# Ledger of designs, part 20: VH-VL binders against Integrator complex subunit 8-like protein

Target 1, 198 residues: Integrator complex subunit 8-like protein, of Dictyostelium discoideum (Social amoeba) (q54vk3)
Amino acid sequence: MNKIFGVKIDSQQKKRQQSNKNLTVFNNGRYLIYIGDIHFDRKFHREALRYYLLGCGLETAFYSDPVKTSVTNSKYLTFLSRRIFDCFYFLRAPMQAIVVSQFFGNLNQTCLVSFKIIQEEYYQLDTNYFQYIWELPLLEILLTTFTKQKDLKKIYLINQIISNPIINENNHPDIRKNFIKNTKHNFWKAISSNYLLQ
Below, E stands for the ipSAE of ESMFold2; O stands for the ipSAE of OpenDDE; V2 stands for 0.75 times the mean of E and O plus 0.25 times the DockQ between their complexes.

## First folded at step 9 (VH-VL; framework fv_tocilizumab)

Design g2 (from e2 with heavy chain L103F; at its last look DockQ between E and O 0.16; V2 from the best seeds 0.00; counts 0 for: pae E 3.3 > 2, placed apart)
Fold by ESMFold2, look of step 9:
Structure g2 (fold): chain C 198 residues (1-198), chain A 120 residues (1-120), chain B 107 residues (1-107)
Amino acid sequence: as target 1 above (198 residues)
Amino acid sequence: QVQLQESGPGLVRPSQTLSLTCTVSGYSISSDYYWSWVRQPPGRGLEWIGYIYYRGSTYYNPSLKSRVTMLRDTSKNQFSLRLSSVTAADTAVYYCAREYDYFSDAFDIWGQGSLVTVSS
Amino acid sequence: DIQMTQSPSSLSASVGDRVTITCRASQSISDYLNWYQQKPGKAPKLLIYAASSLQSGVPSRFSGSGSGTDFTFTISSLQPEDIATYYCQQSYSTPYTFGQGTKVEIK
């Protein structure tokens, strides 16, 4: 993704990614992630995605104890977010890619990459995934784009999300942070269902 | 590399307002993250004071809320702490810190700290 | 507010010894527990986040485990440069709170 979209990761994020890569061979779930990387390097993006989802699910015990592993689920998705983003992009699933960009760990990079996708693909963005956008700058980009295109249905859907007091920055931080945690979990569940079972 | 540096007076008189500034280099405080103040009285543990969010909203520790104000100056890439009506109990090293909210909301970057003494 | 209790308050160990520090939360905090090292006169340094994940650049002799209310921090082989006070901190709920600290010395 760095070369395709010209986005650079910061040094701390890069070190975290390399640390996880170095530990891949010590756990069954990490081994599946390594197999995902092999498929990704061969440009088998659907297989790569499936192995990433299986490997992360096993590492986080998502299928056994999803409440206990809430932070752990977010950690692995964030570490693999660049690869999973590319998988969705090459599988022609741009809205899912936009959702995954929120896991990059740097909102400047999120907005830069997703702005380009939104300008190129706005007419094909899957509205079923709008509910998984929690970053207000992304919602603002989507709203501005759909307003310029006079897409009244998508304008309405984005406004429903923006007007929800749960994501208001002046609300109690625990309320907003809980909503984001639940939204991340629900997105992970949705893509696992759609891409592991199909 | 993102760096945080505290600045402000090292001595404040009782009943006055303590004022500190954190200068951030290498990243815009209006682009992402939570930007916090944490204090440590001499020989004691750490106490979280509050944050200012990248969008500008604030939240303060309820134990201090009535006396705390945090502001930012995005043109200077600075965020500040004001603590009113100080007493000797407010003598502490004050740290600014970044909350990295993509994992477990840990404070992953800290300033060097600034000792503020409340005394006549 | 969530109270964080560390044990012991201080300990003394020889170079090469295994050091274990425990942290207990007054309610479940899932894996929202972070460990910091603070050397005298310095700012705290993040070592471990999310209970068990090692921060970049931190030596592998440091580790953490636990979830819910009971957490453990381990130095597998104590080194002279590890003399410091160690703090646990919950980030599950505001206000964020720290344990009282564990001072580690070399005997």
Scores: ipSAE 0.772, ipTM 0.880, lowest interface PAE 1.1, mean pLDDT 87
Fold by OpenDDE, look of step 10:
Structure g2 (fold): chain C 198 residues (1-198), chain A 120 residues (1-120), chain B 107 residues (1-107)
Amino acid sequence: as target 1 above (198 residues)
Amino acid sequence: QVQLQESGPGLVRPSQTLSLTCTVSGYSISSDYYWSWVRQPPGRGLEWIGYIYYRGSTYYNPSLKSRVTMLRDTSKNQFSLRLSSVTAADTAVYYCAREYDYFSDAFDIWGQGSLVTVSS
Amino acid sequence: DIQMTQSPSSLSASVGDRVTITCRASQSISDYLNWYQQKPGKAPKLLIYAASSLQSGVPSRFSGSGSGTDFTFTISSLQPEDIATYYCQQSYSTPYTFGQGTKVEIK
């Protein structure tokens, strides 16, 4: 495994970086994040998202192998999670936004924001991202909403997730820790594939 | 900047309960991370005691599990360690530390440590 | 529990020398290995995480390598301020465990 900017980069990350030759000339992920901010301020949310994701990959190892132990920068995570959330929101990708909201430090805030998004963008909710929900209260909100709407397909999908023993908060802390870790990793990989490789 | 500071009695009698508190500044303990205790007997290596998750769940080293209790006070932004039935073997410098949980479980921020001596 | 074995337990070297410390795990821990520096009377300080990643603000003379069971910590050019005890720590599984430490002194 090669390291760039003091972070372990897996083969997929390296390939992504190599494909973006113009971005690789910049010496660190912080610069990419800065460029993301410029795009964000200009309301170019798709471009902003790309730069944020790339910057995160370099600085926080979001896209590294889940068995790797690269330390992520908590400051960057907090800041970028919010910006990435906003990008998804403005791009009308509400389910992705909801998933990212789980990275917020306040679960109540996560639930309130997600509830609002669910109500406003109900028909835009991509079911492919249900698998990346690990917060039980959020799953309950989804279930309640889908039940109210009598959406049997979405109800079924959420029930499958809720019924998984691994999601149980009463599990051993390490089990839950690993589950969340892997879920987060898989989410970022999926997002990277969808938004960086296209 | 995030800072951790241990506080508590420096002397504990045998069979009593050791009690320490870690005060965190610059970051809310209810926002993220695993908040851990590590101890170091004089002139010896480091031993991980356990952690309390920012959501309140705990996990302890099996070697100490029966005697360890960790709590948090979110209103004071503190988390605590209790070790019952102490012996001379529990004499150590006790550190609180922040453990990051995303891809690595490294202790990136430490308190200064608090010496606790078990003596009659 | 995963046992961590460091070598050597102590070493003395001259300023400018290359210093190497090894750590072996009783089982594979992938790259879940961290290195800490502890100066006398101070708390441990994280230097290397994920076996080979340099912590922010740490001088480039410090490095780490390895995966699986065998790991190496290196100081490329020993400085007077590097007098300390160094510890490896596995974070692969709980309970987390540390090596016994390596005391580094200057001749």
Scores: ipSAE 0.177, ipTM 0.719, lowest interface PAE 3.3, mean pLDDT 85
ESMFold2 (binder alone), look of step 9: mean pLDDT 94; pTM 0.954
OpenDDE, look of step 9: ipSAE 0.017; ipTM 0.608
ESMFold2, look of step 10: ipSAE 0.450; ipTM 0.763
ESMFold2 (binder alone), look of step 10: mean pLDDT 94; pTM 0.954

Design g3 (from e2 with heavy chain D32R; at its last look DockQ between E and O 0.26; V2 from the best seeds 0.00; counts 0 for: pae E 5.1 > 2)
Fold by OpenDDE, look of step 9:
Structure g3 (fold): chain C 198 residues (1-198), chain A 120 residues (1-120), chain B 107 residues (1-107)
Amino acid sequence: as target 1 above (198 residues)
Amino acid sequence: QVQLQESGPGLVRPSQTLSLTCTVSGYSISSRYYWSWVRQPPGRGLEWIGYIYYRGSTYYNPSLKSRVTMLRDTSKNQFSLRLSSVTAADTAVYYCAREYDYLSDAFDIWGQGSLVTVSS
Amino acid sequence: DIQMTQSPSSLSASVGDRVTITCRASQSISDYLNWYQQKPGKAPKLLIYAASSLQSGVPSRFSGSGSGTDFTFTISSLQPEDIATYYCQQSYSTPYTFGQGTKVEIK
């Protein structure tokens, strides 16, 4: 029985590890999340984030269908969204944190925590992640803040997003829902690529 | 605490219009969510009728679309269902429910239901 | 429309037994599956959302799993108060559709 990080991994789990090259040493998403928690508690936020992302990804790794791989509302994201949020916050990635806040399961909470971040760190928000904002109230907060700061470039980018007909809540619900699903999927792909490969 | 309550006539004649109102307490229907109607014929399963979004847009089940109208009265914190040209097949318990998008669009709060019988 | 096939239609089990209900979607619905409990004469109650997330206030003996097309609802230890009809529901796309229901009784 190999102890990885002090946890006895059952020998049966080892055999499954060899077959999926992409499944690193840990075949259990829950275990990866647990390791993430350990790192998080130790204030190793980068490592924590990696394990959280890996843990979440395991649920989708078995599915070839993009729809099946969608991590839109998984219990893992619901429970881990705050931790992932905190990881990004401590890693000085506020825009990523803001995007993740959309997974909190409460729009008011999303807006409150994001508002605070936006007010404090509006000057260092990575514009590459603007595309992953779908909540209108959040976009409005961003727009208001950038307008106040007279940041024309960011104003323009946010306005482009807001003006997208797909985000319009008056559209056919399936159009909007599909857009959001795709946006969520793309976001997690982007983050996984950026933080797991580094 | 958020509560939903259906109200309306329990008896409707064939070819007439079924009208129900859902009164929401403890939460403003103008704030968020999809406000839905679901029906259940006696001894049968559940059928989603449609929703009215907190911003006023509606979407109906295609099977009922031609006969369904949903409205909201924000001043009374109510939303309503009208089903025209009813037949015996429309006899059911009608539920209003809150659809919560952050819960994977689950119906997290339901009314008690209102039985509507279509009979001559 | 997405068709939801629920099985079994009914089951009888003893107190303390593990109960399992399955739901199959005609197409992939990712994790947009909800489980409801309906007692006689009452409205449905949300138990599980997003295939596996436990609704607040719901006992931990209830659980859900699955993704894509195949889903499972489980009561780890059946209690007398669990006598009800259970429904799966897809919320992946409109129109929302429900399974046929599973009536759970106690022997």
Scores: ipSAE 0.323, ipTM 0.771, lowest interface PAE 2.7, mean pLDDT 86
Fold by ESMFold2, look of step 9:
Structure g3 (fold): chain C 198 residues (1-198), chain A 120 residues (1-120), chain B 107 residues (1-107)
Amino acid sequence: as target 1 above (198 residues)
Amino acid sequence: QVQLQESGPGLVRPSQTLSLTCTVSGYSISSRYYWSWVRQPPGRGLEWIGYIYYRGSTYYNPSLKSRVTMLRDTSKNQFSLRLSSVTAADTAVYYCAREYDYLSDAFDIWGQGSLVTVSS
Amino acid sequence: DIQMTQSPSSLSASVGDRVTITCRASQSISDYLNWYQQKPGKAPKLLIYAASSLQSGVPSRFSGSGSGTDFTFTISSLQPEDIATYYCQQSYSTPYTFGQGTKVEIK
């Protein structure tokens, strides 16, 4: 599925994906993620998304345990990000897909797929998810696009994010890195609330 | 595919400035990552010196920051370390390394190391 | 600064033995704990990141576990090529810090 945007899964993600499929015993969270993969392979994107979110929610005590949330992000959510991106794309949730692209762990791929979505869908990007963009190049793409389109509200919102001292690249690295960690956690909490409670 | 290679003098006299260059091949240092220097005194453990970010900002280990300067030359795809006022305590193998935030900010690629001896 | 304490400082084991190294952080570092192998005369090599995730190209006999302050690194069946010094390193906060190392030798 990542090939629909010219994005290829790297060999490290392939190896982890294969390892997860070879597990001989499942717990509740891992079992739900496996069911999500079954639905994804059958193109049932809404069901896949729900099972992924529920499975990761169980692994994190619904994002109430910071250590489990960090572990789940590094072990599952980063790898699942490409499938979750596809789910949001096919469900016509382009801003959520842009946020999820930041989890790819490859900024060039993030910018490539997100630039295409931004150029085609800028008018319908959900501003409630702007606060979850932490990659400066993505913020620059958004700002440039909204400036060209003269969308004053979206320009204002992006500028508020860029001007925040916490995200400034010259700030102490721990401050920015902690902000990114918390932003990731808050995003998954918000998405789980929105997509599991309907 | 990506390779890091240290270069610079192997011998530096006390009070002088140690200067090392890391040449990166297979990837542009201005595209992503934190580009770090780490040193290892002979027979001892590793000490992180600092980084230069792909956008050009720097951060140095507070224990060394008054003596450290890092610069880059994006046209040559190189980043450099300067350590001033060296003493025998600065004798070490100096490594350049790439910090990758996808891998929990681990150092996933290292140069081969360059021994720098500070001796009068 | 976050101090990283490895144990033991050295060990000697036979080929095929299970080897375990521990690393303790002076404060919680979540899962931001990485393991490196350094063979004599060589640069360190990343084996494990995020406490338990195996780096690409690393044999499956290497594993890691733990979170918070207490971490373990295991070689399930020691091989002759595993003679090296092993380092843990926290990447939770700057300055990044390393354990003092564990030298692994074959009897």
Scores: ipSAE 0.300, ipTM 0.730, lowest interface PAE 5.1, mean pLDDT 86
ESMFold2 (binder alone), look of step 9: mean pLDDT 94; pTM 0.957

Design g4 (from d2 with light chain A50Y S53E; at its last look DockQ between E and O 0.10; V2 from the best seeds 0.00; counts 0 for: pae O 9.5 > 2, placed apart)
Fold by OpenDDE, look of step 9:
Structure g4 (fold): chain C 198 residues (1-198), chain A 120 residues (1-120), chain B 107 residues (1-107)
Amino acid sequence: as target 1 above (198 residues)
Amino acid sequence: QVQLQESGPGLVRPSQTLSLTCTVSGYSISSDYYWSWVRQPPGRGLEWIGYIYYRGSTYYNPSLKSRVTMLRDTSKNQFSLRLSSVTAADTAVYYCAREYDFWSDAFDIWGQGSLVTVSS
Amino acid sequence: DIQMTQSPSSLSASVGDRVTITCRASQSISDYLNWYQQKPGKAPKLLIYYASELQSGVPSRFSGSGSGTDFTFTISSLQPEDIATYYCQQSYSTPYTFGQGTKVEIK
C-alpha cells in the first residue's frame, strides 16, 4: 500500500488516482502531495517542495482561509511538515526549515533540529523569516547563537521579536492562538509566493 | 555499512567507574546524529542512559546524570561512557546505538552489546 | 518520565497466526513510538518507527498503528524466525523510555 507521508491512502482514493488522471485529480491536494513524494524520493527537492506547497494550499485552504489552529497535528500534517522541512534543508534554505520545524507538533523535536541547523548555518539564515517564529525557546536559541557570533544586526532583530508582548507565553491563550494562526498563514503565503512563482 | 562495536572491561568492582568505548565504522561521528548508550540488566528491559551529539553536547537520563559522563574522540571515531560509583544494580549488557532524529527518530543501528558485571 | 506499558508480557502462538501486542503511554506521545525486535543474545532491531512506518528491510508482515496513548504492533502471519522479545519505545521526550517487553514463542 502506497503511503503518503506514512498515512495509508484509502484504497478508493488510490484507485481514483490511478484511473482518473483528469484535471480534477490535479485539484486534489492529496494527489499533489503524492506527486511531491515521487519527486522527493528522486531527490528533486525543489519540485517536491512545489507540489507539497500546492497540496498544502488546497488541503488547508490557506489562500482563502486562515490556517486551522489545531493543537494536535495529525500524522498527515506532521509527516508533511517533515518532508517540507527536508526540502528546505536540501535547498539550502535553513531559516525556512527552522520555521517549518515549528509544525512538528513537538517542541523538543523543534528545538533539537533547529538547534542543529542554527549551529551549522547561523551565517546564512534569512532574516526575512525571523518574523514567523512564535516559539520562545527557538527565539532564545537564535539569540544565544547570534550573541556568541557578535552579530549585532540579527541580535537586534530577534530582540525586537522577543520584546513583542504578543510573544509572551503568559498572554491569554486566545491572543496567542490568534497570533500563531496569523503567523502560520502569512508564512505559507510567503513561501508559496517565493517558491511557486520561481 | 555503518557498524558500532562496544569495548571495555567485563568486570568492575563496586564503587569503581565503569568505562566503555564505542567504535564506529563506516560513518564519522562528527558528521551527524545523536550517539546513545542503552543498557539492559540480565533478564530485564531496556534503559536509555544518554547521548552525545555529533557536535559534542551531551544529555543524560536524570536517573543517572550524577554518575554519567560521555565523551567523544573524533580522531578515533569513538565515543565513550563512564559510570561512576557502580553497584550490583549496574550489572547489564551495555549497547551503543545511533539515534537518527531527522528521519526515523529512533535507534536504527546498534552495537552487539558488552556485558559488564559489577562484583567484588 | 513517560511510562510505557506493554500487553501481554508473553504469548505463545502457532505458525501462521496473527499476533497482536499493545503498548500504552502514561501520557500522549503523538506518534513518536518505535517497535524493536530482540532475539536471544542479540541487540534490539528497529522494526517500526513513528508508530506505523516500516523500517527498511523489514518484512511486510510486521505493522504498527495508533496515536496518542494507545498503540498496536501486529505480526500478520507468525513465522518461526519471529521468536523474540518485542519492545515499544517512546521518542516523544527525554528520557526515552521502553516498555517492559513481550516475549513471543511458537507453540
Scores: ipSAE 0.014, ipTM 0.607, lowest interface PAE 9.5, mean pLDDT 85
Fold by ESMFold2, look of step 9:
Structure g4 (fold): chain C 198 residues (1-198), chain A 120 residues (1-120), chain B 107 residues (1-107)
Amino acid sequence: as target 1 above (198 residues)
Amino acid sequence: QVQLQESGPGLVRPSQTLSLTCTVSGYSISSDYYWSWVRQPPGRGLEWIGYIYYRGSTYYNPSLKSRVTMLRDTSKNQFSLRLSSVTAADTAVYYCAREYDFWSDAFDIWGQGSLVTVSS
Amino acid sequence: DIQMTQSPSSLSASVGDRVTITCRASQSISDYLNWYQQKPGKAPKLLIYYASELQSGVPSRFSGSGSGTDFTFTISSLQPEDIATYYCQQSYSTPYTFGQGTKVEIK
């Protein structure tokens, strides 16, 4: 990711990512994630993505409670977010990469990398993934870009999301926070459905 | 490195308004995060007061909300707490803190704290 | 408001001992439980977030476990610098609430 975008991962994020690897209780899922990293280092991005998704899928099978499964998926996407972002970018899935950038835990960095992708790929962005954007600044970047390009259909779609009361910052904070939790889970289900098998 | 610093009077008379300011260095309070106040009465535990969001909206602990106002001055990179109609029960160390909502809404950075005594 | 109950309220242990603190929530809070250390005269410091995730720069002797309503904080080998009061805090719903604290001392 640094090679392509010139973005440096700050030292706190690197330490958090390493700490997450050491503290999460894994079984066969951890082994699959390790295999994913081997494929990633060899530039086999589709294979890496599949192993990351398989690893996370196995971990969620130990939680029959949908709430606990949603939390586990969020931890995995956060832990692997940089790697999964690169997988989507190299697989030419730019909208999915933009969604994953929201897992970086650094909104400035999210907006930086996503602005670059939006500037270069705006005409190809898959509208099926617009529903997974929860960061208001990112929605504003999308809206500004589509307005400048006069893409009326994408403007309409982004405006529907922005106008949704559930993400209104003046509402009870738990409403927005629960929306984000559910959206992370639903995105995980969507990419698992679309990318898990050959 | 992000740092938070509280400032304000150490002594406030009953029925007056307590005012505190948190000065943030190393990060813009309008760029991200929730910016919170937390207090700790002497010998007691911690109580969350409320936050101001990086976009400017606020939310206050319902137990205090009738008396609390939080504002920000983005040009000075400061956010403030006003607590009206104070009593001796409001004597506490007041902390400003950053809430990082991605990681379980934990308070990952704190100021040093400022003791405010409510006494005549 | 979600009530957070810590136990014990105070404990004394020798250097090298394993120390365990528990925290119980009045309703399920999933994994939205954080642990803080507060040394005398200082602000709280985040140690554990998300029930079990170690904050960067925190020694590995600190750990957390649990989910739902019952949570445990452990110091595997107590050190002299660990004298502090420890707080759990739920971040599942507002208002965020803290446990009453556990004071850890050296015998």
Scores: ipSAE 0.353, ipTM 0.737, lowest interface PAE 4.4, mean pLDDT 85
ESMFold2 (binder alone), look of step 9: mean pLDDT 93; pTM 0.948

Design g5 (from e2 with light chain S30Y S53D; at its last look DockQ between E and O 0.11; V2 from the best seeds 0.00; counts 0 for: pae E 4.4 > 2, placed apart)
Fold by OpenDDE, look of step 9:
Structure g5 (fold): chain C 198 residues (1-198), chain A 120 residues (1-120), chain B 107 residues (1-107)
Amino acid sequence: as target 1 above (198 residues)
Amino acid sequence: QVQLQESGPGLVRPSQTLSLTCTVSGYSISSDYYWSWVRQPPGRGLEWIGYIYYRGSTYYNPSLKSRVTMLRDTSKNQFSLRLSSVTAADTAVYYCAREYDYLSDAFDIWGQGSLVTVSS
Amino acid sequence: DIQMTQSPSSLSASVGDRVTITCRASQSIYDYLNWYQQKPGKAPKLLIYAASDLQSGVPSRFSGSGSGTDFTFTISSLQPEDIATYYCQQSYSTPYTFGQGTKVEIK
């Protein structure tokens, strides 16, 4: 294993990366996260976000399924959720931030920070990311806010999601578990496609 | 500290029902997690049997579904396994374990295991 | 069901040696792979979760890597107390399935 910037990189991974013309950075999660942190501290949030996403175990940024081997349950992802959240926030992507807040591991905290964002940014929430909300309390907050604002389009979209039996907390736990799992993967796939290719 | 302990008869006759209970201490089974059973035949690998969710719903391995029943007693902080119509193939050490979704659905806490032998 | 193929079935190494165990899934399981240590007469103990995350209290000589279908478990420096059977387990989908196990012995 080679040591680069204090991080051990697997030689096999390096060889694979060198053979893949589409990879521009070392596919070492720790190293990529470290670079992300450097960018974040320098307030380069877009660059930070890219490295964080890469650090979460992406194969490539340019393929149709760049997160085929994504790391979704790693401590890295848990620890990075706040940083990724902040990146989206500073990039004026509030709906993406709200989705990421579901990875905080604390529903109360998720609701508190998302509530604030929803109240402040309800008019610019990207509806394409509504489908990645699985926490019912967040959906309720969104619904309430859009109802108050008389945004019929967004009300309709949220109601469609809420009405899905799969999202019901009283549903069979395995069904819900699988739904959430799939939703998480789809979300990371979507953001990887959108932000790594830009 | 959270601890799990299996209890039940160590010998069951063929065609009868195997019954085991897992007693959980240090944590309420009605608060969170998936409470699972895993078995291991002597000298063999591990087989997941099923879980009971902290809300009471169950999910079983399809290979055993027709014979498996899991229940919980929240007043005693216990969950149980019943396996009907047992054969010699059901001889195994049975473990209760906590399945933790935040740890990639890993089994992070195990009981000591209880050997159940199916014999006439 | 997802099949887990673990290799080798057994190995013998000297104290201080690097030990490597591999696990292959029949389909992609992303990072939903866990590694357990089981000593004789004892219950399995969780060592690694999410393919590469070290469980609390587990020595740093243990590590895991991989994603998708191919995974590796490593002991950087084998110790006498590491004599055990090691299992991989996929938690991507039910029913959860385990590898066949790898018995690790010391020469």
Scores: ipSAE 0.592, ipTM 0.830, lowest interface PAE 1.2, mean pLDDT 87
Fold by ESMFold2, look of step 9:
Structure g5 (fold): chain C 198 residues (1-198), chain A 120 residues (1-120), chain B 107 residues (1-107)
Amino acid sequence: as target 1 above (198 residues)
Amino acid sequence: QVQLQESGPGLVRPSQTLSLTCTVSGYSISSDYYWSWVRQPPGRGLEWIGYIYYRGSTYYNPSLKSRVTMLRDTSKNQFSLRLSSVTAADTAVYYCAREYDYLSDAFDIWGQGSLVTVSS
Amino acid sequence: DIQMTQSPSSLSASVGDRVTITCRASQSIYDYLNWYQQKPGKAPKLLIYAASDLQSGVPSRFSGSGSGTDFTFTISSLQPEDIATYYCQQSYSTPYTFGQGTKVEIK
């Protein structure tokens, strides 16, 4: 998938991934994450996603521990983000894939892959996940696309998010940074509940 | 390879404005990141001055806010620091630095530093 | 403002020794704690981010641990090129703040 979208693993992301693999060897849930990798390599994307979410869920007490959740977001979920992105893409969940692209740690790559998905899949984008977009360039791409397509409901929803003072770049930076932290937490909690509990 | 380089006068008289420019090569300052200034008085620790965000908004350390202005020139890929009404206490090495959110908002790339002395 | 307190302010150790530096935050900063090395006349260099993650190109003898308010930086086997001042820095909340530094010397 990374080659299909032209996404290149930069040197910082590659080194981060290696660091996370070392941490995975010494942490709880490692076994499930590696089972996820086996399923991913065999192109079994639904099973890979389930094992990734279950492994990270065990590491966080299913997102009930704020400290463990913060560590898991930075050490495991950011590392797994490209594989989880592919899982959502092949499971026909393009909006979830767009949200996960924000975890890549490279805004240019995030915008590149998400722009393609938005242009090709705009009619399939699940509005329940719009609240998890924190990158203003992505919100602007969504708004431009829905405006061109005259999708009034989606235009309204994106404008509600953009006009929220919490996400405004001119506010105190801690407000936006805390919003992003909480949004990451809430997203992983929501998709774990949705994809593990069926 | 991304590189940051400070430039500007090494001497500034008291009550005048200190002006420094950071030239960035290998990456557009309007594409991502927070672009910061950090200073270090001789023999002392580091003090964060403020940033300019890739979208253009700024935030300054409250201890300096009334005297600090940061601007950018995206056509030259530069961002600048102006510190007004300087005193001897503003003598320091001034660094520009890049803040990278994937690295826990650490400063992952620094300029070489520019010593600015405030003296008559 | 979050105050960062380093201990010790200076230390001397022999080549091969294990060196430990402690950093304490005045409130919880989770894992938003970074470590820098600064050699005389040079800019700081990022060594550790997110309390424990090693920056690219940094030797594996450097490590970090901790979360919340108490953090530890370790050089497992001190080398002559490690003579420097080391700073912790919180990136949890603006204004970003640094510890006062720990000067490391060879005996």
Scores: ipSAE 0.371, ipTM 0.744, lowest interface PAE 4.4, mean pLDDT 86
ESMFold2 (binder alone), look of step 9: mean pLDDT 94; pTM 0.957

